# Ledger of designs, part 158: miniprotein binders against q9h3h3

Target 1, 235 residues: q9h3h3
Amino acid sequence: EDGFTAEHLAAEAMAADMDPWLVFDARTTPATELDAWLAKYPPSQVTRYGDPGSPNSEPVGWIAVYGQGYSPNSGDVQGLQAAWEALQTSGRPITPGTLRQLAITHHVLSGKWLMHLAPGFKLDHAWAGIARAVVEGQLQVAKVSPRAKEGGRQVICVYTDDFTDRLGVLEADSAIRAAGIKCLLTYKPDVYTYLGIYRANRWHLCPTLYESRFQLGGSARGSRVLDRANNVELT
Key: E = the ipSAE of ESMFold2; O = the ipSAE of OpenDDE; V2 = 0.75 times the mean of E and O plus 0.25 times the DockQ between their complexes.

## First folded at step 11 (miniprotein)

Design GA8 (at its last fold request DockQ between E and O 0.82; V2 from the best seeds 0.85)
Fold by ESMFold2-Fast, scan of step 16:
Structure GA8 (fold): chain B 235 residues (1-235), chain A 102 residues (1-102)
Amino acid sequence: as target 1 above (235 residues)
Amino acid sequence: DPEEVEKLLEKLLKLIERAARRALEAIERGDKDEVKWLLIKARIILYILKELVTDPELRKKAEEVLEKLRKAIKALEEGNLEEVKKILEEILEEIKELIKEL
């Protein structure tokens, strides 16, 4: 069971991508409407497949907030996937450095900080803080999963433009911490998601590049960030 | 755990089926960008599925579906929606048969 959690979560995320999203788009909606929208759609109450008793009667895949400057740039994902298939056929070594170069070549640079929280007040409070940071311009875009029928933890994803830009990744972590988030955060480049690389892969790749742990009264940033790929403390 | 793997394989196959059906609907609407992203997602699902499958015949069929997805992507880039639709219908039928065989 534990061995396939990442694969099941990946499958659920892809299914969710194909269902309608509830979006607060700060490019077209005044920021003054955000608090009412957050009150109407708390993630702990929005159900995955809809229910007349929840805020939604129809299926919802994701609840998202787009910042004023949000301009999606996914790069050449199809070219990335074709190159990945060719790489596997070529016999060339598959290493973190090779995947990083593939991502750079095809401009597939986005990544995300992930946090998993149980349904309830802490999740709703965390999401509200993240959403406000997005609308205020400290973060670019974020989404949160709705409540699954069987329960279980929900995920908040906070995206950054370029996983190779350590400063940008760390700035996003700082903004998340400033929003009051204290849970473990992990950072995953979208290149790993697009290539279907999760925890127990045959290439022994670690798809999580960074890990952030809250540190009460510690660093100025409020967290310790570890570069998992190089096993180096960044903060 | 064969039972856990089988359940996950069925889930992944049903997701490919769903992606193919949604892509056919997107073609009818002329939404080429949606077709593109559904093909990308189907490819991801196949990558995951290929790492879980141990049966040589199922692996071969998964590789055939992946090759069809490559051809559909090329046809989409060329603006040949008729060819994309044909290939997606073939993928849909193959996936439906694979689900029945589980």
Scores: ipSAE 0.836, ipTM 0.927, lowest interface PAE 0.6, mean pLDDT 89
Fold by OpenDDE base, look of step 12:
Structure GA8 (fold): chain B 235 residues (1-235), chain A 102 residues (1-102)
Amino acid sequence: as target 1 above (235 residues)
Amino acid sequence: DPEEVEKLLEKLLKLIERAARRALEAIERGDKDEVKWLLIKARIILYILKELVTDPELRKKAEEVLEKLRKAIKALEEGNLEEVKKILEEILEEIKELIKEL
C-alpha cells in the first residue's frame, strides 16, 4: 500500500461523514421493512455522488443500520482531543497504553470490525447478513460505504460499544461469522480515528488491535482472532 | 511523491473549508450538535494534515487553525454562537490562503 493510502482513505471517510446517510433505524422502522429497504439500496448500486441510474439521486456518505439497542453516545470526544493536544505539547512518551487510558478517561470506547469487499453480489449479500444481524439485536450498529466511481473496494464497519471489552469484541466477530462473512476482519478503536492516528504515524502506533481470520470446522466461533498488540491468539 | 502529498494536503484543506461552511449553516439552523461534530471532524483533519506536513511554516499555520478551533469549541460550550461564527469565518479565510500557497 502506497505510504499515503491510509490518509487518502481517511480523507474520503471524512468527506463521506459530511454527506447525507441512508439509514434504516430499527427503533422506528418495523423489521419487516428491512428486506424492501435492502432491495431498494444495495450498497453495490448506491453511488457516492448520486450518479444517473443509481438508486440515489443525491450524494450518499454512508448506508447504515441502527439496532434497537443502539445509543449514539460517543463519550467526551472534545475532551479526548484536548487531552491529546496537551499530551503532544508535554513531550511525554505516547504508547498504546496512553491511548487506552485516554479513551477510558473520556469514555470514548467504541470500536469497529472492518471488512473490505469488491462491489457486487458478495458485498450486497454480506451487507444484508450484517443488516439482519443488527435488526435482530446480535449487533448494535453497522455502516457500509457506497460505490465509488473508480469501482474500488467498499468497506463495512460493524461497531461495538467497548474496545476494552474483549468478550463483546469477540461476540461481534462471532455474529459477523454467523452472518456468513468469511473475509479478513480487522478491529480498530474509534479513539485512533478521533485523534487522526493511522498506520503511518510518528508514534508508531498500530490502530488495529485485533485481526479475525475465518476458520473452517474448528472453533465454535468460526474464526481465529489474533491480538495484534500481544501477538496472542484469543480463540 | 511530493506532488501526491500536495494533492492530499489540498484535499484536506478543502475538507476543513467544507466543515467550516457547514458549521456556519448548522448555526443558522440552531443545530448545535452538528456544529460540535463538524468541529471535531475539522480537528481530525488537522491532525492528519500535521502528520503529513514537513514544512515548519505550514505546520505552524495548522496549529494556529487548531487554536482557533479550540476557541470556537469553548465559545460553543458557552452558548456564544456569534463568536463561533466569527472564528469559523476567520478559519475559512486562513484555509483559503493556505490553499493558494500550495
Scores: ipSAE 0.861, ipTM 0.939, lowest interface PAE 0.5, mean pLDDT 92
Fold by ESMFold2, fold request of step 13:
Structure GA8 (fold): chain B 235 residues (1-235), chain A 102 residues (1-102)
Amino acid sequence: as target 1 above (235 residues)
Amino acid sequence: DPEEVEKLLEKLLKLIERAARRALEAIERGDKDEVKWLLIKARIILYILKELVTDPELRKKAEEVLEKLRKAIKALEEGNLEEVKKILEEILEEIKELIKEL
């Protein structure tokens, strides 16, 4: 590929952030309405730019489900960004520990498990399982990209509140697997997103903190989880 | 590869322009939280852009836009939405010029 795939995907995600979202909010909408909403807006059929033959006539950036217990807490992102800019002019080294400390200092602790699936039944089934887990309280918030290109993969993001809470991150992995999802999962703390740090960065930082692989006959959780920051298996 | 970098730079500049326009619309509605998040997003886009740029003049101009974003953020924190609007309009003009220079 062209070597800038991550930057192009980041740009598309940021463009999507600025378009309207389709949201099921369990804090204000009864859980009994979820199945009808899922049937109306399957992610394989909702189009990014409002194709005339799709369920949506207008552009959609993301399809999202907010759980009843979801309490938004982004932390001090503007302070994080200011501190990051100052750090780069200071001459101090940039390491994974530096990023972790910035995130902690500014309370920017959220992160997300990511999965990529082709459009179709498998994607729609996976999303429905995740959405139900969110509404039932096993997960707090998730989003999925709409269909932008024929045959192109779409992404489901499942958020957690605190990437430093390893047990909480692993609990979310377990809930995702309990929904029947067997594909590769990767976990990225939001601090990397807010600082524009992706795989091919000049500091050689690894924005993927964990990788989760489903394994038959493994732990009770059904996952083999690798800590990419320390190169240590957590299972 | 220089052609692909230029396409990506243009894409990023257009996203900054879009974020700035959306922030101006949010100011008209009095939605300070939306303005805040659009300024955050513009800073992210500039971080990505600065890592790609090799032209010293373009890098200098990108840093000037980032400095304007810092001033806009300070004005927003002070509740001075008219100053935020003024700065965003300056950013828009500079971004349009940068796109033409590609």
Scores: ipSAE 0.856, ipTM 0.936, lowest interface PAE 0.6, mean pLDDT 90
ESMFold2-Fast, scan of step 11: ipSAE 0.797; ipTM 0.910
ESMFold2, look of step 12: ipSAE 0.827; ipTM 0.921
ESMFold2 (binder alone), look of step 12: mean pLDDT 86; pTM 0.838
ESMFold2, fold request of step 13: ipSAE 0.836, 0.855; ipTM 0.926, 0.936
ESMFold2 (binder alone), fold request of step 13: mean pLDDT 86, 86, 86; pTM 0.847, 0.846, 0.844
OpenDDE base, fold request of step 13: ipSAE 0.845, 0.851, 0.853; ipTM 0.934, 0.935, 0.936

Design GA9 (at its last look DockQ between E and O 0.72; V2 from the best seeds 0.66)
Fold by OpenDDE base, look of step 12:
Structure GA9 (fold): chain B 235 residues (1-235), chain A 102 residues (1-102)
Amino acid sequence: as target 1 above (235 residues)
Amino acid sequence: DPEEVEKLLEKLLKLIERAARRALEAIERGDKDEAKYLAIKAIIIAYILKELVTDPELRKKAEEVLEKLRKAIKALEEGNLEEVKKILEEILEEIKELIKEL
């Protein structure tokens, strides 16, 4: 793995964030239009660069759905960065707990469940389930990456407002499972991204806080959620 | 590989440039929310850039860009759109120079 693979992937994600998005906003658009919008812009067919014959003629960074309760709040990213720099210079031990406290202090609390799916019907069906859950108010906001030229896996991101609210994180997992999603989920706070903390960082911080595995025969919404930092099952 | 690092740095600089240009366009359209979003993204990228740079002089320039982006967000929050435009234009010039120095 090339030494900067994580940084390259981050740069690609940032590039996608800066291209136009295809958005269904439930705050301004009737829920009855969702099915037509999903049919018009299936993620497996929407292309990253607007390839000929795709539903989009121009580059698309993300396909997104905003729920009724969605309010974009990034918190104090500047204060967070300054505090992180000060912490590094202090020589104090850096732990996941330290990052959690910084995030709380600066209100940088957003996080997301991530799932990776191959392009095709299963992806489009998964996305439709997630989009419906967002419009119905079970989830606040979600986005999916468009199809890449290479035909690699696409990612669905389902956001929560507070990665420190364990119940809220678990509720989002339950809603994702209720939408029929059975693949592996990983939960990542945005604070790690905002501080440039990726896999194999010098502080040995794991940017993945939770892992969810679907469980057959459990409760109707059955997943096993593992706290990766403490190696403890939460469900 | 120094060449790989240089390519990544160039990519990050071009992303900051793109964000700044699109933020200017958003301001012209009256979309302050999009402008703020793009400026925050630019801050994140500029921070990553700063952390990747080992050359002290280039690091200092990256820090200056980061500080200007922070000022632009503050000016945007204060509703001083003319100051935001000025700062973003300065950032575009600085980024253009940094790309030439790579």
Scores: ipSAE 0.669, ipTM 0.860, lowest interface PAE 0.8, mean pLDDT 91
Fold by ESMFold2-Fast, scan of step 11:
Structure GA9 (fold): chain B 235 residues (1-235), chain A 102 residues (1-102)
Amino acid sequence: as target 1 above (235 residues)
Amino acid sequence: DPEEVEKLLEKLLKLIERAARRALEAIERGDKDEAKYLAIKAIIIAYILKELVTDPELRKKAEEVLEKLRKAIKALEEGNLEEVKKILEEILEEIKELIKEL
């Protein structure tokens, strides 16, 4: 591990956002087509920049599944960014509460559960489970990174529309667990992403609000969820 | 490690360049939503860049790029596509010079 890992990962994510996406859109495509699409584009085999030996010849930034009810709402990101720049110039304290208020004011409320898995069968199986949950309506939208040229773990992102809605965030966790996912999950609001705030920032802000760990036999929900910001167990 | 920081700075500058070039292409196609999306991504990259630069002169230039990206979005909202193109071209030239100075 080198220094600036978070910044390098952020740069790669921004680059991926700007490249073409492979999308299964349940708003316009019958659910019966999903299994064939998943077989055609397993994330462990789709390459980031294209390869004659992979399912794609052209660069792919993300592989995504949109739910039938998916309606993109990023809020007023431009207004959020302008307000953030003004806040920094003002000299006022920058705290988690301050960012939460900026996010609410500008309706930049989406967030995501993240899981990191090595390329292979387990990644493809996890993605297929998540994709089916999205198409069946238990989750709203999800994406997974393609295989990087240098190798390394891939990320699955499962989005919710409002990070301030704890019940909605917990409901998404339950749906992920019901899909058979057993790895560690972390939840991050998109407001931190839009402001370029990652781990080890100068304001000592933690972009991770929640952490979910699988439990084999104790929890009725199948997981233990910790509120990292308030240091409180939610389940 | 100064060499690792320099590589990351170059990577970020090239990403702003890519976003600006693709934004120009989007404007040529009449896709204002795509252009705004790319400008917003460029601003995020500029925020990361600004936090990494330690040289005062380079920091000032990073702030100027950020301000130009902000003006490009304002021009997009006003429907002034000729001004958007001009600003994006200025950003591309400034980024090219910044990469040379690394």
Scores: ipSAE 0.786, ipTM 0.891, lowest interface PAE 0.8, mean pLDDT 89
Fold by ESMFold2, look of step 12:
Structure GA9 (fold): chain B 235 residues (1-235), chain A 102 residues (1-102)
Amino acid sequence: as target 1 above (235 residues)
Amino acid sequence: DPEEVEKLLEKLLKLIERAARRALEAIERGDKDEAKYLAIKAIIIAYILKELVTDPELRKKAEEVLEKLRKAIKALEEGNLEEVKKILEEILEEIKELIKEL
């Protein structure tokens, strides 16, 4: 039966967040070490729970690269969560607009471009390109999920610091495309993650704000980006 | 699917327990940022748990866990690590009771 898809997705995401991460931190590690690190930990071979024969013997929640300029600032997450609870008990309607305003009010503005790829060379190649873009300063922080038990698709997340800053979000899209990424990208504000709101949630909220589709020889940025909330093309 | 709901509730409770235990370990080594990160994750899980629980007594206990997590974060922001540790230990005991009542 249709069960608790959103709740299971949230639980798995929280478990991964709390497991150890494999991190290349450009703030403390020389950029010249990146290629060796990428060869040691290809995301198609790093396993979620440390299978025999994988590069990791222990569970890994995420593989991540932090850029030189990465400065974590999640905003007033506690205030956001408290206001969310108050809103739910108020009897007032819950809409995408109210979520946007909560995020702005509490300065929880980060978000991420997502891409889903099957395990293998294409995934490892895409990750390597993204990781290099982060270390070179074109992107600030990215992560990729490890290989799941059944070998389903893995996800690369590329973060931006303000989902309301459309220019900044489009610049990140352009940097992803410049790294050679041609697949569909979707953008999700982190406010949904901090409130535990995933697809198929009880409020029928859609966490995807933007979609990016690659186009060869198109706009100056090489992408067609749609604002799904307003059904407006940004490029 | 009552059996699937019960499994999901237990999974969520164990995740809160894990987050609280790791936050306590972070406090013991002085890592306040990690402790806050873990407490925020636990709050997210507690929201999901509260929404799923239909038994009024279990729901009330889930609400108590959520409120204690909020108090722990406030104490952490105030630098009162002794209070944070006390609250986290209380949360761990309450999670143990909630799992038994499933």
Scores: ipSAE 0.597, ipTM 0.836, lowest interface PAE 1.5, mean pLDDT 87
ESMFold2 (binder alone), look of step 12: mean pLDDT 86; pTM 0.845

Design GB1
Fold by ESMFold2-Fast, scan of step 11:
Formats: C-alpha cells, structure tokens, sequence
Structure GB1 (fold): chain B 235 residues (1-235), chain A 97 residues (1-97)
C-alpha cells in the first residue's frame, strides 16, 4: 500500500506537468490585469479535466503566476536522473545527505512551500493573496492545483530558487504570512519531486525539509519555522 | 485496490507514449536537451510500471527505444550529455535483459 501511494503521486504529478497550464506572466502582462484573471480562473472552480460549468473546457495541469523577475532555472534535471539511476544500481546508501549532494552537483536547487486547502472561498482568497504577492515582487513564482473530481484538498506551491539558502526560504515564508496565510506550511525541495520521492517512499525519506506554523502575535515573522531534516528551530 | 491499479497502469502507459512522441518531435526540431530529458522520464515511468505489475517488458521496450534515439543524438551532435545519457540507458537495458 505504501509503495502504491508513492507511485500514484508520481504518475499524477507527471500528468499535471505535461498538461496545459493557465499562466499569469507578470514579465509580459500588466499587473492591472491580475484581478480580472483571478476572477476568471478561481482554483476552486477550475477542473483538472474540464467540465461544463467550469472556467475550462480542456484539461488544466496547473494554474500559475510568474513574477516580473522570474527566471526559470531547473538545473541539470537530466544529469540528476542519470546520477539517481546510477546511485540506485551502485548499492550505496540513499540518504537525505546523498540526495542533497546530487541536487547541488546538478544545480537542481529550487524548492517550494506547500499549503493544502479544501476547495472553496478560503482557497480562492489564499491564492489571490499569493498571486498578488508574486506580481508585486514579494514572491518569485507560485502555482495551485485545479480541482479533482473527488473534491479533495488542493495545493498551493510557492517556489524559492535555492532550498539550501535558509534565508531565502525564511523570507518566502515571511511573505506568505504577510499575505494573510495562517495555515500549516511545509517545504519540499524539487529534487525529491523530480526523483518521485513522496510520502511512503521505499527509502523511508521524509520529503519535508522545513515546517512553518503561524503564531498569534509575538514574532516579527508571524510564524515559527522548524528545520525538519536537522531538528533545529530556525525562528 | 485492483481497479485503481488498473487505472494507474493505463495512465502510465499513456504517459510513456506521450513522452516518447514528444521526445521524437523535439529531437527533430533540434531541441536536444528537452528530448533527452523526456526519454529519461519515459524510462523512469517504465520502472514505476514494472514495480506495480512485476512486468519488465515495458522497461525493456522503452529503454531500447530511448537507447536508439540517444545514440542518434550523440552521433549527430557529439553532445557529452547525450553520451552520458546513452551510457546510462544502455546500462539500464542490460539490467532488464
């Protein structure tokens, strides 16, 4: 059962990445058009495979907002995949440190803060806040999943360029909190996603590097951030 | 659940088909890095399929096709990345033979 969950998530992620995305690109589109775009494509109403009554008639893999300064850099994902296969056949231990080293060697450094919300007004409101922060320059790039037929929770992903840069990761957390987000946030490096490492993976690796919990006053950041990998409190 | 596994298997087969089709088109357009990446993804999905079904025939088929495409790219471009990907794909093919 645990293996089935991991493989299922990998297949779904690949399908979503390959299907069309709805993108607001602040590099080419005036910021004044954002509110109309958000009203046209609320994530609680955009369906994964298209439906009568939804904003989309065709499949949508992701709904995304690119900031003005966004410069995509996925690194050498091809080299990462090749090295991963070689590592698995080598018989050497597969650990968080080994994956971190593979990521650094191949410059696959991006990562993301994740929040999971049920379809509805709260999701749409949270996404609008994140999208505005991206367009205004407080965040670099973000995406949100469309609604699945089962009506399960949807995910908002807020990306940072380098998961090894703790200050950058913490600054993104601060910007998310400043946008009014109060739910639990978890941070996952993209190297785990590219390698298909989700919860219940065969190597028993925790894909979450950082965790952020909202604080009701007391902190200038508005949150407490824990480094899950090293068991160290960062804020 | 057998019904859920059957649906996932169908999805994995379609994803492999789409990746191989896109990789061929990208290679024809001279978009070599993107083509190589899609071939590696197809091999990974074939391994996921093998884990779910116990059937390695798809890994053999996809890896063989990827080896041929990567060999053509490496021979035409001399790209070191294509040569490394080819070496890895050949190693993967040997492991499933």
Amino acid sequence: as target 1 above (235 residues)
Amino acid sequence: DPEEVEKLIEKLIELIRRLLERARRLAEEGRVDEAKWLLIKAIIIAYIYAELTGDTSLVREVTREAVEILREIAEKTGDPKAEEALKLAEEALKSVE
Scores: ipSAE 0.005, ipTM 0.257, lowest interface PAE 10.6, mean pLDDT 79

Design GB2
Fold by ESMFold2-Fast, scan of step 11:
Order: structure tokens, then C-alpha cells, then sequence
Structure GB2 (fold): chain B 235 residues (1-235), chain A 97 residues (1-97)
């Protein structure tokens, strides 16, 4: 890693978005076909750039599942980008609060719960659980990264429509937990992704807004959710 | 390392080229929303290029190309979403000139 880490991460994210995706679209495909699709494309075996002997011969940017009610709404990203440029030149402090204001003004409200897992059975099993929750209507949309050429952990992204809707964010967390997921989850608003706010960002912002940790106890599955930006417990 | 920076620059330029090409194809297929997203991504990567190099000319060039693609879609289809996207892209182009 060097002084250009944030730019490298942004470039990799754009490349993945632009390369072909493997999609199970519940809006057009019967739910009964999901198990066969999951068996055909386990994320631990699908390679980023295609390899002999993998399920794919050509590059794959993401493996995704769309719920029946999924309707993409990204807001005014062009206006967001112009406002971001103006903010940077204004000398005004760049904080979570100012980014939240930009996102609300331009209706760029979507966000995602993230989980990072090593390639293998646990990743494939977690993804299958998430995919079933999406197709069954407990979650709206999700995607998982393919196996990188250099190795390393893969990421599952579970999207919500509005990062400012605390109840909606918490409902998604509950659905993830109900699917059997017990690892650390972090929540990132898409406005941070569009503006290049990653782990190694030059503005020294925490790249995630919420954090969820599994809690043992009682007969119900549960988690503790923290608002990282305001340092407040939500549950 | 200068060599790593050069490789990143080459990658960013190729990503822009692919985004613009795919956006035109999606627009021709009537997939206007997906075409719009690729145009926005091309503009974002051009800004990343500008931050890395100090050269904003690519932002202007990519934004002009996006305006041209959206104008073609709006004129051909009369789609209100394409017309709104064109208006916003024209405003963005004026801000980078």
C-alpha cells in the first residue's frame, strides 16, 4: 500500500461494477431455480478474471441476487459529484455530517451491510443463506465478490434503500442474523462509495456508519448495533 | 513508485473507455437507467484520474461524451428520465469549464 491506496480501491470497485455480473433476478426467475443457481456459482469457486476449471471462463465483477420488489434508485449522483467538488474547494471541513447533508440533498440514500469472509465453505454457506433471504423477501438485494487472483477475503454486500432510515437498517441486520450469520457486520452508505471513502482515505473518515456484533442470549437471535459516527448504541 | 502510478492511469483510462462503450450499447437496447449509471461511473473515474494526475481535461472530455450520449437517447426516445439526466449532465459540464 502507498499514497494512492484510495485511488486503487476506487478503480478496482469501478472495474468490478463494469465487468459482467452473474445475477439471479427473482423479478423474472422462479424462486425454485435458486438452489441450482447457488450450486452452479459458489462464490469461493467463481474467479474474478476467469480461469480454466472454474465455473466461469470470462471475467465476473459480482455475483448478485435481486429480490422480487427490487427497484434501483440511486438518486442524483451527478449533482452529488458536483457538490462534492464544491465542498472540497470551499475549505469547509469534510465530516460524516457534511456527507450526510450532501446525500440527503441529492437523494443518494442507499447503503449496505458488509461481511468479509475467507474463500471456502463458510463463505458459500453464508451467501446461500443471504440469497435465500433475498428471494424470500426478507432482504431486497445482495451481492458477493468473486475470488480474487491475489487471494484474500471476499465480501458480501446486503443493501438497504435508505441509510438515514435507522429502523430499515436495523431490520436488515435482524434478517441477516435470522439467516444464521454471526460474524461482524459493518454498514457503509453508498454516498461514501461514490465519493471514494474507503479504509485508507485522505480525509481520515471512518468508512462505515454502523457496526453489528452478534450477541448470545435468550431464545431469540440478536445483535448489538453501534452508530460509529455518533458513538451511540442503537440496540 | 512511478511505474505503479502509470499502470493505474492506464487502468483508469481503459475503465472509462469500457464504460462509455457499454453505456452506448445499453442505451441502444432501451436500458436507459443502466446506461445512465455507467456514464456516472465514467465521470467518477475521470475525477479519480484528475485527483491522481492534477489533470482535469479528462473530466471535461468524459462529461461532454456523457452529454452527447444522453442527448441521443433523449432525442430518440423522448424518455423524461433521459431528458432530466441530460439537463443535469449539461449543468455538470458547465461547472467543469
Amino acid sequence: as target 1 above (235 residues)
Amino acid sequence: DPEEVEKLIEKLIELIRRALERARRLAEEGRVDEAKWLLIKAIIIAYIYAELTGDTSLVREVTREAVEILREIAEKTGDPKAEEALKLAEEALKSVE
Scores: ipSAE 0.047, ipTM 0.492, lowest interface PAE 5.8, mean pLDDT 81

